# Designs tried in a protein design chat: VH-VL binders against q6nml5. Part 34

Target 1, 200 residues: q6nml5
Amino acid sequence: MFSEVEMARDVAICAKHLNGQSPHQPILCRLLQDLIHEKACREHGFYLGITALKSIGNNKNNNIDNENNHQAKILTFPVSFTCRTFLPARGDILQGTVKKVLWNGAFIRSGPLRYAYLSLLKMPHYHYVHSPLSEDEKPHFQKDDLSKIAVGVVVRFQVLAVRFKERPHKRRNDYYVLATLEGNGSFGPISLTGSDEPYM
Short names: E, the ipSAE of ESMFold2; O, the ipSAE of OpenDDE; V2, 0.75 times the mean of E and O plus 0.25 times the DockQ between their complexes.

## First folded at step 18 (VH-VL; framework fv_olinvacimab)

Design w4 (at its last look DockQ between E and O 0.78; V2 from the best seeds 0.81)
Fold by OpenDDE, look of step 18:
Structure w4 (fold): chain C 200 residues (1-200), chain A 122 residues (1-122), chain B 107 residues (1-107)
Amino acid sequence: as target 1 above (200 residues)
Amino acid sequence: QMQLVQSGAEVKKPGASVKLSCKASGYTFTDYYMHWVRQAPGQRLEWMGEIYPEGGRTNYNEKFKSRVTITVDKSASTAYMELSSLRSEDTAVYYCARGEYLEYWSGDFDLWGQGTLVTVSS
Amino acid sequence: NFMLTQPPSVSVSPGKTARITCGGNNIGDYYVHWYQQRPGQAPVLVMYYDSEREEGIPERFSGSNSGNTATLTISGVEAGDEADYYCQVWDRSGNHVFGTGTKVTVL
């Protein structure tokens, strides 16, 4: 689900970049970079963007005018802002594009969600087709009605499980979800839409 | 900081058993597979098995299935691997490694222990 | 049993490009992960899901997977890149299979 959350962060910028100008733009840029790098958190999900900058506090670093140390002075500002986030949850209905077909399922990208795994076990009536006859045919899953789940196909699915993955470096955190086509028949391949944006 | 810390080196006789430990810290222990991988001197990495701490589900390499037992103590965030009926060929460095868990899926190993040398000699 | 075959060694001069291949039947139908192992150290994940670079790994490292071959490419090779490299997949039997390993030597 999409949410707007209020956050507070300390943003560090190099004083050289301010050239006597307002720190607003450099701070915003740095903040965005940091959020992009972090990508996601357990509490809020994926960071999609800053919706508002609420406040910029004063530099936390004591202005030690060390005139002599040409060392790039780092300034740290407390920043309050609002951020739009996406947190996948069990039961969510999403759509995305198949990015890879594997022997046991397919990985789907849905907006910020890069790793929606659709297992063959969660695709009733689908079977894996690896056409040896045509080198040009890519592996895909096929249903009796000739519906196909192949790379590039847009699929509507329901989230069955959600996993937050925190990388050892605490960067590029991610979410993995288990996708399912099980239900009332509303899930599966859909007509190509020009957007990989998730919808609920 | 996320880390896996393994128990110390072991020296065993043929026919004996060894139980190694792997203590996890810095992350939610129950959210990830714990894998055991060994490497004999000058040889490739060899996967032995895995456990999902939440529920205790295990999968083993068939090569080791009859001799290996992987367990966890969730309260201690520690995984264990016991290998029985040791042979000289079991001389290797044994690693624990964290792997992502999703139902019906297993992926990469993004966090490794420092390794434990097990020497089996008569 | 699914097998992954790697060249036993790759020698490369500093600044040049090293390509480490991992061969397997229809390996393109699998996600391939890559590990770097320096002498006396534990393996380190460098590439996951064919082409996703692990955090902290230089941009010089890239991965691809198609057909019967996955490739780890190291551009602008440095002395510090000297290591053993292993590819890995999760096979149909539920086993994690590692490649035979490639020793990269920087000349």
Scores: ipSAE 0.863, ipTM 0.946, lowest interface PAE 0.5, mean pLDDT 92
Fold by ESMFold2, look of step 18:
Structure w4 (fold): chain C 200 residues (1-200), chain A 122 residues (1-122), chain B 107 residues (1-107)
Amino acid sequence: as target 1 above (200 residues)
Amino acid sequence: QMQLVQSGAEVKKPGASVKLSCKASGYTFTDYYMHWVRQAPGQRLEWMGEIYPEGGRTNYNEKFKSRVTITVDKSASTAYMELSSLRSEDTAVYYCARGEYLEYWSGDFDLWGQGTLVTVSS
Amino acid sequence: NFMLTQPPSVSVSPGKTARITCGGNNIGDYYVHWYQQRPGQAPVLVMYYDSEREEGIPERFSGSNSGNTATLTISGVEAGDEADYYCQVWDRSGNHVFGTGTKVTVL
């Protein structure tokens, strides 16, 4: 689900970056870096962009870095803003491009969602093809009606499960999605023309 | 921030059992697989098995399946690995490692404990 | 029975490029992950999903995977890169398999 949400972050800036300047630009640049690095949160999904800056508060506290310096080094400003977001949800119908074919399934990218996993167990009537006798044939999944899922193919799928992942070291998050082609929807490959692959 | 802290080194006699612990902090323990991986002196890393803490589902390397038991205490955010019928060749450093959970797929180990040396000697 | 074979060692001069290979039958049909292990320390994830760098890993680390070979490439090698490196996949039996390991020595 795409949304526009109100958010707040404490933005940390080295005092040197504010000398003789408006604090607005350094704070906004740091906020953008922080959101780009974080990628997503559990509550709202992927951050797509800041849509409005609502307020920048006063320096909140005297935070002393774990340095043995004799002066304060880090200033922290509470910032309120609105952000456009995308939160994957069970039941969503998405389109994405196959980025990797594995022996047991495929990984699909759909915009900011880099890891939608489509298991072969969720591809009715498909089977894995890898020809040891033909170097020209890339690995793929084939349905008996000549439908083919390979790197570069755009696939329409339904979200079966969503998993939020927090990476260790520095706040950075991601989402994984379990995809399915099962059901009454028109799920499966929808374009064979959007790739460097030999079929269009 | 995120860490896995393992129990201390152990010395055991052949035929005994050892039960190692791995306490997680800084993340939601029940959202991720916990794996156990060992490394004998001078050898490669060797995967022993995994548990999904929420449901308790385990999967073991066939080499260890008859001797290894992996369990969790969800309220303590702690995983355990018990290896029974110890032999001298079980002397190794035993690591716990976190992996993401996605049904029908398993991948990298992005967070590791410090390791626990288990020495099996007569 | 999936097996991952790595060269036992790679020696490289500072500033040059180290290439660490991981051989496996049709390894290109798997995602490959790479770990760095310094003596007496736990492994640390450095590369995942063939070519994605883990947080804090410099851009001089890169990865590739096709056919029967995955490769971890370290350009501009520094003394701090000296360690053992292991590749890893999730195999068709549901096991996690590590490569034989490569010691990178910076001379």
Scores: ipSAE 0.780, ipTM 0.888, lowest interface PAE 0.9, mean pLDDT 87
ESMFold2 (binder alone), look of step 18: mean pLDDT 92; pTM 0.941

## First folded at step 19 (VH-VL; framework fv_olinvacimab)

Design x1 (at its last look DockQ between E and O 0.71; V2 from the best seeds 0.00; counts 0 for: loop humanness VL .298 < .304)
Fold by OpenDDE, look of step 19:
Structure x1 (fold): chain C 200 residues (1-200), chain A 122 residues (1-122), chain B 107 residues (1-107)
Amino acid sequence: as target 1 above (200 residues)
Amino acid sequence: QMQLVQSGAEVKKPGASVKLSCKASGYTFTDYYMHWVRQAPGQRLEWMGEIYPSGGSTNYNEKFKSRVTITVDKSASTAYMELSSLRSEDTAVYYCARGEYLEYWSGDFDLWGQGTLVTVSS
Amino acid sequence: NFMLTQPPSVSVSPGKTARITCGGNNIGDYYVHWYQQRPGQAPVLVMYYDSEREEGIPERFSGSNSGNTATLTISGVEAGDEADYYCQVWDRYGNHVFGTGTKVTVL
């Protein structure tokens, strides 16, 4: 689920921003921005943060004058670093907050996982409740014991399936998972105190 | 670059069949639904059906279920849509489109082919 | 079957805000996706899951969905925004349903 992975990336920064100072901070900032923009990869899952900077190599590009864009010299540094990642997998037990209730299921957010789908078919003994007459009542799923899965409710669930969503230009890649409440009764709505961590 | 490339325009007689192709590239073909959507001239988009290439499972719009067959060739990353018993009303641009696949869930169409015009005329 | 109704046309001046509505019974209980289709072109996803912008779509595009109406809002409308817009849902029966479409004209 959570891992520390070693990664290597080329980081491009504008020389104008260095003002004769060490490129260390600008490189780190750019690297973080790139990881945030990419968000996730198939191999490692969601990027959660850089845990260590191992090395910064020398500039790979000599004298690339981008004449068309403000004559800014672009410097490219090879960077080796470790990154904490979150990769949801089948069988994982997660918890998250219901963000939307649909006719046939609910979507749950769990940490960096924005889309965990809990189908009505995967929440046994629950039924959909929609009261159009009560302006105050939001649609929800309800069990015989009157437990409710509604927007804002924290739900413990098991990952049944995982999909990586490839995006163009490797921007804002994402994961979505199929959630299930099936099991020994340990899954479902919970009272959560503290941080909304994806892993219990 | 991710793309869907469709076969060329077709002209058919009423009662005939047409089989269109959609070749995918730049992504994992088997991880997504392939949808077929058509649009008659001046009309709204109309969903025809979907196939999950990995397992070959299909779902069809009831309107077309008796006449449409969606298939895939995984080795060629190509989806096909065959529409039989063509009518003049079937004159439309037909699109293939990539969609998210998750068991019990189907989402948006984030990648579209260029479309194929099918003209049905006597 | 789910029915989605859109206004047939919306006219807006450059720089102003266009709002395209998609009406459906309890549409708020569905995720709504939006597509832009320029003349002679294939549709392009612009908004998914009610309010998530597709990659490459300007921030001036936004989406909302509640009650019986989903809305695509285009602020600071530009000439390039002239197109047909379609809302879409995946209904409880497993069908994908598109709206009737809205032609946005930039005056």
Scores: ipSAE 0.854, ipTM 0.932, lowest interface PAE 0.6, mean pLDDT 92
Fold by ESMFold2, look of step 19:
Formats: sequence, structure tokens, C-alpha cells
Structure x1 (fold): chain C 200 residues (1-200), chain A 122 residues (1-122), chain B 107 residues (1-107)
Amino acid sequence: as target 1 above (200 residues)
Amino acid sequence: QMQLVQSGAEVKKPGASVKLSCKASGYTFTDYYMHWVRQAPGQRLEWMGEIYPSGGSTNYNEKFKSRVTITVDKSASTAYMELSSLRSEDTAVYYCARGEYLEYWSGDFDLWGQGTLVTVSS
Amino acid sequence: NFMLTQPPSVSVSPGKTARITCGGNNIGDYYVHWYQQRPGQAPVLVMYYDSEREEGIPERFSGSNSGNTATLTISGVEAGDEADYYCQVWDRYGNHVFGTGTKVTVL
């Protein structure tokens, strides 16, 4: 689900990037970099963009500059802002582009959601095809002459499960989704021009 | 801050068993597979099996299935691997590793323990 | 059993490009993951889902996977890249299979 939420972050920047007393642009640039790197959080989902900068507080105390004239000083500013977000949820109907066909299913990208897994077990009446014919065929799943799931195809699917993942090193997150075509006949490959939207 | 900490080195006689531990911290233990992977000296990595801690379901490499048992203690965020009927070929470093859980799919190992050397000698 | 074959060694001069192959029948129908292992240390994930770099891995590392061959490419090789490298897939029987391993030597 798309939302617009209020958020706050402590933004650390190198003193070298400051220009005078009002360092608004370096702080905003660093905040954007930090959100792009983090990608998502558990509460609000993927960060799509900052919609407003509400406040920048005073520099906080730091423990790096306890000596005089240390040039590698890092300054920390509390920043309040609003952010557009996307949080996938069970039951959501999304569309996305197939990025990889595996022996047992496909991975679909839907906007910031890079890994929606569609198992062959969740594709009623499809079967895996990968064999030579009069020319090399790319691997795909086939239901009938008109229903084919292959790399580049846009698929409408329902979210069956959502998994939040934190990577072990630096704060950077992701979401994985289990997709299904089960239910009624409205799920499956569709013909769309230029559509990367999560919802139909 | 995520970490897998394994138990210390073991020396065993042929025919004995060994039970290794792997304690997880810094993440939700029940949200991820725990895998066991071994490496004999100079050899490739070899996957032994996995457990999903929430339900306790396991899958084992057929090569080890008759001798390996993987268990968890969810309250201690700890996985265990027991290997029975040890022989000299079981001398190896044994790793635990975290993997992503997604029904009908299993992927990469993004967090590894430090390894536990098990030496089997007469 | 699915089999993944790697060359046992690759020697490369500093600043040049190392290419580490992982061969398997139709390996392009799988996602391939790559691990770096220095002597006496645990493996470390460096590349996953064919071509995604793990956090902290320099852009000099890249990956590809098609047909019967996956490749880990290290451009601008540095002494710190010297290690063993393993590919890995999840096979049709639900097993995780590692490649035979490649020792990269920077001479």
C-alpha cells in the first residue's frame, strides 16, 4: 500500500561538505543517500521519495571531535520530513515484469519490489517449457497458445505472503513476496504498455 | 550486529557422535532457514541440511540423511546438528549459515558462523 | 545430483581481469550465488541472484549467467581479491550444491 508518512532521521555528514551556517542542501543530499541505501523499513515498506522537509535541528554532540581542530569531524543533525512509501501486504493485487524464469517458477519485479516469487505450484494449468524446436526457445511457462509466462512478460498476481529481510552488514533492507495466480481467472499474463505500477 | 556463534572444536573416535551448536543473535531467529555446511580439508563446501525454526521442518542432503539430525531451541535462538557413526571422512570444518525462507524457494547464504573443526581419528 | 564444475585455479596480474566460470547443465535456469573464502575463514557471500553484489563488495565484481555457464568477473584485480571462490545453486531435488571451487592467485 502507498502511503505518505512523517519520519525522522539523524543525518551524519562530514564537516567538509558544509557551506557556512545554513547547511540545508548537504544535509538533504545525505538524507536522500541514506534512504536510498536503506531501501525500506519494516513499519512503512519501501521508500519512494521525500515529499517535504519539515525541520533540521541543531548539531548533536559527537565523540569523534574530543580533540581540538580535528579535520575529520562528523556532524549529526536531527531531520524531520515526510516520505512517500510502499508496503506490500497479503491480498494485494499487483502487476510486474518477469525478470527470471527458473525450472520451478519465476521472479517478478513490481516497482521497488524486486523479488516476487511465483512458484509453478501457484500457476494453475501451466507447465515448464525448455527444449529446442526449429530454433532455440527461451525457457517459459505455457498454459495454452495465448497464455505464456516468460522473461519480459507483465503478470498480474496476488500477494500470498510477505517477508521482510535485513541484510547482515550495513543497514539495508528488502522485501520478498510469494505470489499466486490461484483463485479466479483474472490473474496471469497481461498485455500492458509502459505499466510498472504495483496495482491494476 | 547479526552473528552466528558456533561451539568449539571437537576430537572424536570413529563410531562416536558429535553435536554442534550455533547461536544466532541480532535478527529474528524464526524468520530464516538455518543450514549446516561442511568442508573437509582441501575440499569443496558441502550442504548437509536445513531447518526452518518456526515449524521445525527439516530437509537433509540424501548423503547424510541416515546420520544427521538438525534441531533448534527457539527460546535460546540456537540450532544444533548431530552427526552419528563418525568416520575419518567426517573430519571437516562444519559451518552454520542463515538462508532466506520463502515457501517453494530457497536461495543464498548471507550470514555464516565461524566454523567448528571436528577431527575424527583413532 | 546436479553438478557444478569450476576451474581449479585462475592466475591474474594485478589490475587485470579474472573470470571464474561455473559450469552446469542449463545453469541459466537457476539463480547462481557466489562466495569468497580466504584461508582459515568462513565463506562470505559476494554475489547473489546471478548478478547482485552483496553490501560492501566493490563494483569491480560482476556476475552473469546464461545457458550452461555462470561467470564471476573481477576487474582491476587487487591482492586482496586472492581467495577461493565457490558458486552455488538450489537444485531440482531441494539440495544446495556448491561448485568445485576456484583458487584465484594474484601474481
Scores: ipSAE 0.771, ipTM 0.887, lowest interface PAE 1.0, mean pLDDT 87
ESMFold2 (binder alone), look of step 19: mean pLDDT 92; pTM 0.938

Design x2 (at its last look DockQ between E and O 0.78; V2 from the best seeds 0.00; counts 0 for: loop humanness VL .298 < .304)
Fold by ESMFold2, look of step 19:
Parts: C-alpha cells; sequence; structure tokens
Structure x2 (fold): chain C 200 residues (1-200), chain A 122 residues (1-122), chain B 107 residues (1-107)
C-alpha cells in the first residue's frame, strides 16, 4: 500500500557542513541519505521519497557548541517530515521483472521490492526447463508454447506473504514477499502479442 | 546489536551425548531459521540442520538425522542442538547461524555464533 | 547430490586481484553465498544472492555466477583479506551445501 506518512528522525550533521546558502539544505540531503541507506521500516514499508519538511528543531546547548574544534563537532537536529512509502501486503497485485531463475522458482523485482519469490509450487501448469548440455537455452519455466517465465520477463502476481528483514549490521532493512500465480486474477507473464518474452 | 552467544567448550567420551545452546539477542528470534553448522579441524563447513522457532519445525541433514535433535526455548530466545552417540569423528567446532525464512526458499546465513568446541576422546 | 568444488588455495600480491571459484553442476541456477573465515573465528557473510555485498564489506569485493562457476573477486587485495573463503547454496534436497574452501594468501 502506497501512503504519505508523517515521520521524525534525528539527523546528525558535522558542523562544518552548515555554512551553505540554504541552511536547511544540508540537513535535507543527510536525511535523504539516511533513508536511502535504511531503505524501509516495519511500520511504513519502503521509503520512496520525502514530500515535505515540516520542522527542524533545536538540539545543542551553548556549553557543547563552544568546543575548541567546531568543524569536527556533530550536531543532531530533530526533523519532522512527510514521506511517500510503499508497504507490501498480502493480497496486493503487483507487476515486476524476473531477475533470477532458480531450480525451484524465480525472484522478481517490483519497484523498491527487490525480492518477490515465485515458487514453482505457485505456478500452476508450469514446469522447469533447462538443458545442461545446451548452452544456447537459458533456464525458464514453461506452461505452453507461448507462456514462458525467464529472466527479463514481466510477471503479474499476487502477494501471499510478507517478511520484514533486519540486516545484522547498521540500520538497513528489506522486505521479501512470497508471490503466487494461482487463482482467477489473470496472473502470469505479460505480453502485447502473445509472446512468452514480452520485454526481450 | 545482533548477537548469537553459544555455550562453552565440551569434552566428551565416545557414546555420550552433548547439548549445546545458542542465545539470540537484538532481533525477533521467531522470525528467522536457526541453523547448526559444524567444522572438524582443518575441514570445510558442514550443515547439520535447522529449526523455525515459531512452529518448531525441523529439517536435518541425512548424515545426522538419527543422532541430532534441534529445539528452541522461545521465551529465552535460545536454540539447542543435541548430538547423541558421539564418536571421535564428531570432534569439531559447532556453530549456530541465523537464516532467512521465506516459504519454499532458504538462503544465506547472515549472523553466526562464536562457535563451541566439542572434543570427543576415548 | 550437489557438490561445490573450490581451489584449495589462491596466492595474490597486495593490490592485485584474487579470484575464488566455486564449481558446481549448473550452479548458475542457484543463488550463491560467500563466507570469510579467519583463523580461530566464526565465518562472516561477505556476499549473498550471487553478487550482493553484505553491510560493511568493501566495494572491492564482488561476485558473479553463471553456468557451472560462481566467482568471488577481491580487487586491491590487502593483508587483512587473508582468510578461508567458502561458497554455499541451498540444494534441491533442501540441504545447505558449502564449498570445499579456499585459503587466500597475500604475499
Amino acid sequence: as target 1 above (200 residues)
Amino acid sequence: QMQLVQSGAEVKKPGASVKLSCKASGYTFTDYYMHWVRQAPGQRLEWMGEIYPSGGSTNYNEKFKSRVTITVDKSASTAYMELSSLRSEDTAVYYCARGEYLEYWSGDFDLWGQGTLVTVSS
Amino acid sequence: NFMLTQPPSVSVSPGKTARITCGGNNIGDYYVHWYQQRPGQAPVLVMYYDSEREEGIPERFSGSNSGNTATLTISGVEAGDEADYYCQVWDRLGNHVFGTGTKVTVL
């Protein structure tokens, strides 16, 4: 689900970077960099972009700001802003491009969602095709002569499950989803001509 | 700070059992697989099995399935591995490792415990 | 039964490029993950999903996977890169399989 949400973050800036012509611009640039690094959060999903800055609060008292190495000092500002977000949910119908074909399924990218897993168990009437003896044939899943799921193919799918992932090191997150082609939703590869390679 | 902290080294005689622990902190324990991987001195890593803590479902490497039991205590965020009928060939460092859970898919191990040395000598 | 074969060792001069191969039948149809292990320490994830770098791993590490060979490439090798390196896949039986390991020596 796409949303626009109000968020707040403490933005840390080296004091030497605050001397520009637009004093809030370095804070905005750092905030964007922080959100791009974090990628997503559990509450709101993927960060797509900042839509407005609402406020920049005060942070440091005079006793701290007057240290002898002013240019190495770190200043922290509470920032309130609005952000466009995307939170994947069970039942969502999404389109994406196949990025990897595996022995048991495929990974699809849909915008900020890099890891939508489509298991072969969720591809009715498809079977895996790859000849280890033929380097000319790339691995894919085939339903009939005209329905093929391979790297580069755009697929319409439904989200069955959503997993929020926290990487072990610095704040950096992701979402994975389990995709399906099952049901009466016109799911599968997309073609304007009936080709099994609509974006090749 | 995400961590897996394992129990201390063990010295055992052939035929005995050992039960190792792995305490998780800094993440939601029930959202990820817990795996056990061993490494005999000078040898490669060898996957032993996994558990998904939410439901307690397990999957074991065929080599160990008759002797290994993996369990969890969800309230303590702790996984356990018990290996029975120990032999000298079971002398190894035993690691716990966190893995991603996605139905019908299992991937990389992104967080590892420090390892527990188990020595089996007659 | 899936097998992952790595060269036992790779020697490389500082500042040069080390290439660590992981051979397996149609390994390009799997995602490959790579681990670094220093003596007496636990393995550390360095690359996953063929070519994604784990947080904190320098940009000089990269990965590729096609056909029967996956490769971990370390450019600008430093003394701190001396370690054992293992590849890993999730196989068709639901097992996690590690490669035979490669000792990288910087000399």
Scores: ipSAE 0.789, ipTM 0.891, lowest interface PAE 0.9, mean pLDDT 87
Fold by OpenDDE, look of step 19:
Structure x2 (fold): chain C 200 residues (1-200), chain A 122 residues (1-122), chain B 107 residues (1-107)
Amino acid sequence: as target 1 above (200 residues)
Amino acid sequence: QMQLVQSGAEVKKPGASVKLSCKASGYTFTDYYMHWVRQAPGQRLEWMGEIYPSGGSTNYNEKFKSRVTITVDKSASTAYMELSSLRSEDTAVYYCARGEYLEYWSGDFDLWGQGTLVTVSS
Amino acid sequence: NFMLTQPPSVSVSPGKTARITCGGNNIGDYYVHWYQQRPGQAPVLVMYYDSEREEGIPERFSGSNSGNTATLTISGVEAGDEADYYCQVWDRLGNHVFGTGTKVTVL
């Protein structure tokens, strides 16, 4: 589920931003921005943060100081670093908050995972309750024991399937998860004591 | 870059069949639904059907179910849509579109082909 | 069959806010997606899952969905926003249903 991975990236920074200072901070900032922007990759999952900067190489750009081009000189540095990642996998047990109730299921947010889908077909003994009478009553799923899966409810679930969704230009990549409550009864709505954690 | 490239424009007579192609590139072809959506001139978008290339499962709009067949060639990362018994009303631009796949869920169309004009005229 | 109803047209001056509505019975129980289509072009996803902006779409685009109405809001409208907009849902029959479409004209 969670891993520390070694990565290498080329980081491009504008020379004007260095103001004669060490490129270390600007490079790190840019790297973080790039990872945030990318959000996730197929191999490693969600990027959670940089845990270590291993090395910064020399500028790769041989761009001759064309004095005449007012174009901001871009410097490119090879950077080696370690990153903590979250990769949801089949069988993982997660918990998250219901963000949307639909006619056929619910979407749950679990940490960096924004889209865990819990189908009605994967929540045995629950039925859909829709009250058209009051705008205040939101649809929810209800079990015989009066347990409810509604917006804002925290749900413990197991991952059945995972889908990586690559966005154009490798920006804001994402993961989608199929969730299930099937099992020995340990899954479903829970009362949280403390901070919301995406995993147990 | 991710893209869907469709076959060229078609002119058909009523009663004929047309088979369009949609070639995918830049992403894992088998991980997404391929949808077919058409748009008659000045009309709204109309969903025709979908195929999951990995398993070959298809779902069709009931309106077209008797006339439409969606297939894929995984080796070529290409989806096909065949529409039979063409009518003048079938004159439209036909789009293929990539759709999110998750079991029991179907979502948005985040990648579209350029469209193929099919003209049905006597 | 699930039906999505949109106003046929919305006119807005540059810099103003355009609101495009998508009506449907209990549409709030669905995720709504929005597409922009310029003349002679294929549709482009602009908003998904009610309020998530597609990559490359300006922040001035926003979406909401509650009750019987989903809304795409375009603040600070620019000339380039002139297009047809379609809402879309995945209905209980497993069909993808598009709205009737709204032509946004920038005056």
Scores: ipSAE 0.847, ipTM 0.928, lowest interface PAE 0.6, mean pLDDT 92
ESMFold2 (binder alone), look of step 19: mean pLDDT 92; pTM 0.943

Design x3 (at its last look DockQ between E and O 0.77; V2 from the best seeds 0.82)
Fold by OpenDDE, look of step 19:
Structure x3 (fold): chain C 200 residues (1-200), chain A 122 residues (1-122), chain B 107 residues (1-107)
Amino acid sequence: as target 1 above (200 residues)
Amino acid sequence: QMQLVQSGAEVKKPGASVKLSCKASGYTFDDYYMHWVRQAPGQRLEWMGEIYPSGGRTNYNEKFKSRVTITVDKSASTAYMELSSLRSEDTAVYYCARGEYLEYWSGDFDLWGQGTLVTVSS
Amino acid sequence: NFMLTQPPSVSVSPGKTARITCGGNNIGDYYVHWYQQRPGQAPVLVMYYDSEREEGIPERFSGSNSGNTATLTISGVEAGDEADYYCQVWDRSGNHVFGTGTKVTVL
């Protein structure tokens, strides 16, 4: 689920921004930005943060004189670092908040996982309730014991399937999972105090 | 770069069949639905069906179920759509489109082919 | 069969806001996706899951879905926004249903 992985990336920064200072901070900033933009990869899952900077290599001298737009010299540094990642896997037990109730299930957000789909077919003994008894009631799923899966409710679930969503130019890659409440009864709505962490 | 490249324009007679191809590249072919959507001139988009390459699961719009067959060649990362018993009303641009796959869920179409014009005329 | 209804056309001046509605019975119980189609081109996903903006789509595009109406909003409309727009849902029958389409004209 959570891991620390070693990674290497080439980081490009504009020389104009260095103003004769150490490139360390600008490199880190750019690296973080790149990881944020990429968001996730198939191998490691979601990037949660850099845990250590191992090394910064020398400039690879990519003198790309972009004569046409900015006379800014671009410097490229090889960077080795460790990154904390979150990779959802089948069998994982997660918790998250219901963000939308649909006719056939609910979508749950769990930490960096924005799309955990809980199908009605995977929540035994629940039924869909559309007609609000009161004007303030929203559609939800309800169990015989009157427990409810509604928007804003925190749900503990097990991951049944995982999909990596590849995006163009490796921007904002994502994961979505199939959630299930099937099991020994430990899954379902919970009362959670504190942070909405993906793992209990 | 992710892309879907479709076969060229077709001209058919009524009663004939047409088989279109859609070649995928730049992503994991087996992980996504391939959808077929058509658009008659000046009309809205119309979903025809889908195939999940991994396992070959297909779902069709009931409107086309009796005439449409969607298949894949995984080795070539290519999806096919065959439409039989063509009618003049089948004149349209046909698109393939990538869709996310999750059991019990089907979502948006985030990658589209360039479209293939099929003209059915006597 | 689920039906999605859109206004056939929306005219807007440059810099103004265009709102494209997609009506459907209890459409709020569905995720709505939006596509932009320029003349002679394939559709392009612009908005998914009601309000998630596709990568590369400007921030001036936004989406909402509640009750019986989903809305695609384009603020600060530009000439390049002139296109047909389609909403889409996955209905209870397992079909993907597209709206009737809205032609946005920039005056």
Scores: ipSAE 0.868, ipTM 0.941, lowest interface PAE 0.5, mean pLDDT 92
Fold by ESMFold2, look of step 19:
Parts: C-alpha cells; structure tokens; sequence
Structure x3 (fold): chain C 200 residues (1-200), chain A 122 residues (1-122), chain B 107 residues (1-107)
C-alpha cells in the first residue's frame, strides 16, 4: 500500500559540519542519508521520498561529553516531515521484473521491493528449464508450451506472506515477500521475453 | 545491538552428549531461522540444521539427523543444539547463525555467534 | 550431492586484485553467499545473493555468478583482507553447503 505519512526523526550532525550558521541544508542532507540507509520501517514500509519538510526544531543537546567525541560534538535536531511510503501486505497484487532464476524459483523486483520470492511450488503447471546446449537460452520456467518466466520478464503476482527484516550492525531494514501465481487473479508473465509470449 | 552469545567450551568423552545454547538479543527472535554450523580444526564449515522458532519447524543435514536435536525457548530468545553419541570426529567449534526466513527458501547467514569449542577425547 | 570447490589459496600483492572462485555444476542457478573468516574468529557475511555487499563491506568487494563459477573479487587488496573465504549455497536437498575455502595471502 502506497501512503503519504507524517514522520519525525532526530537528526544528528557533527558540529564541525554546520560552521555555526545555516543548519537547514546539512540537516536535510543528513535526514535523506539516514532514510536512504534505513530503507524501510515496520509501520510504514519502504521510504520512497520526502514530500515535505514541515519543521526543524531546536538542538536537543547542549553538551555531550564522552571519550571519543570531544572535538566532534553531536548536535541533534528533531525534524518533522512527510514521506511517501510503500508497505507490502498479504493479498496485494503486484507487478515486477524477474531478476534471478534459480533451480527452485525466481526472485522478482517490484519497485523498492527487491526480494519477492516466487517458489516453483507456487507456479502451477510450470517446470524448470535449463539448456547447456543453447547458451543464449537462459534458464527459465515454462508452462506447457508458450508461457515463460525468465530474467527480464514482468510478472503479475499476489503477495502470500510478508517478512520484515532488520539487518545487523547498523539500522537498516528490508522486506521480503512470498509471491504466488495460484488462484484466479490472471497471474503470470505479462511481457514478452521472446517471440512466444502468450499474454500479448 | 544484535548479537548471538553462545555457551562455554565443553570437554566430553566418546559416547556422551552435549547441549549447547545460543542466546539472541537485539532482534525479534521468532522471525528468523536459527542455524547450527560446525568447523572441525582446519576444516571447512559444515551446516548441521536449522529451526524456525515461530513454528518450531526443523530441518537437519542427513549426516547428523539421527544424533542432532535443535530446539528453542522463545521466552528466553535462546536456541539449543544437542548432539548425542559423540565421537572424536565431533571435536569442532560449533556456531549458531541467524538467517532470514521465507517459506520455501533459505539463504545467507548474516549474524554469527562467537562459537563454542567442543572437545571429544578419551 | 552438490559440491562447491574453491582454490586452496590465492596470493596477491597489496593494491592488486584477488579473485576467489567457487565452482559447482550450474552454480549460476543458485544464489551464492560469501563469508570471511579471520584467524580465531567467527565467519562474517561479506557478500550475499551473488553480488550484494553486506553492511560495512567496502565497494572494492564485488561478486558475480554465472554458469559453473561464482567469483568474489577484491580489488585494491589490503593486508586486512588476509583471511579464509567460503562460498555457500542452499542446495536441492535443502542443505546449506559451504565451499572448500580459500586462504587469501597478501604479500
């Protein structure tokens, strides 16, 4: 689900980078870097972009004395803004491009969602095809005679499960989804991968 | 701060059992696979098995299936691996490792415990 | 029985490029992950899903996977890159399989 939401972040800036005057530009730049690095949150999904900067509050920290930051004092500003977001949910119908074909399924990218896994177990009537004889014939999944799912093909699928992932070490998140072609939603390839795309 | 903290070194006799623990902190324990991987001295890494805590589903490497049991205590965010009928060849460092969970898929190991040395000697 | 074979060692001069291969029959049909293990330490994920760098891994690390060979490439090699490197896949039997390991030596 696409949304526009109000969010707030405490933005930390090294005082040396402010040169004592115009905090707005370096604060906005740091906020953008922080959101790009974080990628997503559990409540709202992927961050797509800041749509409005609403306020920059006063520095919360007057003085921070610790062993490693004596010369580089950290100034922290509360920032309020609106952000366009995308939160994948069970039952969503999405379209994406196949980025990897595996022996057991495919990974599809749908906008900011890099990891939509389409298991072969969720592809009714498809089977895995890999031909060493034709090096131009890349591995793919083929239904009966004409439908083909290969790298570069756009696939329409339904989200069966959603997994939020926090990566270790630094605040950075992602979403993985389990995709399915099962059901009556006209799921499957919707673009030509070669001369035999049945949906065109 | 995400971390996996494992129990201390063990010295065992052949035929005994060992039960190792791995306590997770800093992330939602139930949402990720916990794997056990061992490394004998000078040897490659060897995957032993996995558990998904939320459902309790386990998968074991067939080499160990008759001797290994992986369990969790979700309230303590702790995984356990018990290896029975120990042999001298089981002398190794045993690691726990976290993996992302997705049904019908299992991927990389992005967080590792410090390892537990198990020595099996007569 | 899926086997991942790596060269036992790779020697490289500082500033040059190390290429660590991981061989397997049709390994390009799998996602390959790479781990660095420094002496006396646990493995650390450095590359996943063939070519994605883990957090904190410098851009001079890159990965590729096609056909029968996956490769971890370290350009501008530094002394701190000396370690054992392992590739890993999830095989058709549902097992995680690690490669034989490659010791990278910076001379």
Amino acid sequence: as target 1 above (200 residues)
Amino acid sequence: QMQLVQSGAEVKKPGASVKLSCKASGYTFDDYYMHWVRQAPGQRLEWMGEIYPSGGRTNYNEKFKSRVTITVDKSASTAYMELSSLRSEDTAVYYCARGEYLEYWSGDFDLWGQGTLVTVSS
Amino acid sequence: NFMLTQPPSVSVSPGKTARITCGGNNIGDYYVHWYQQRPGQAPVLVMYYDSEREEGIPERFSGSNSGNTATLTISGVEAGDEADYYCQVWDRSGNHVFGTGTKVTVL
Scores: ipSAE 0.798, ipTM 0.900, lowest interface PAE 0.8, mean pLDDT 88
ESMFold2 (binder alone), look of step 19: mean pLDDT 92; pTM 0.943

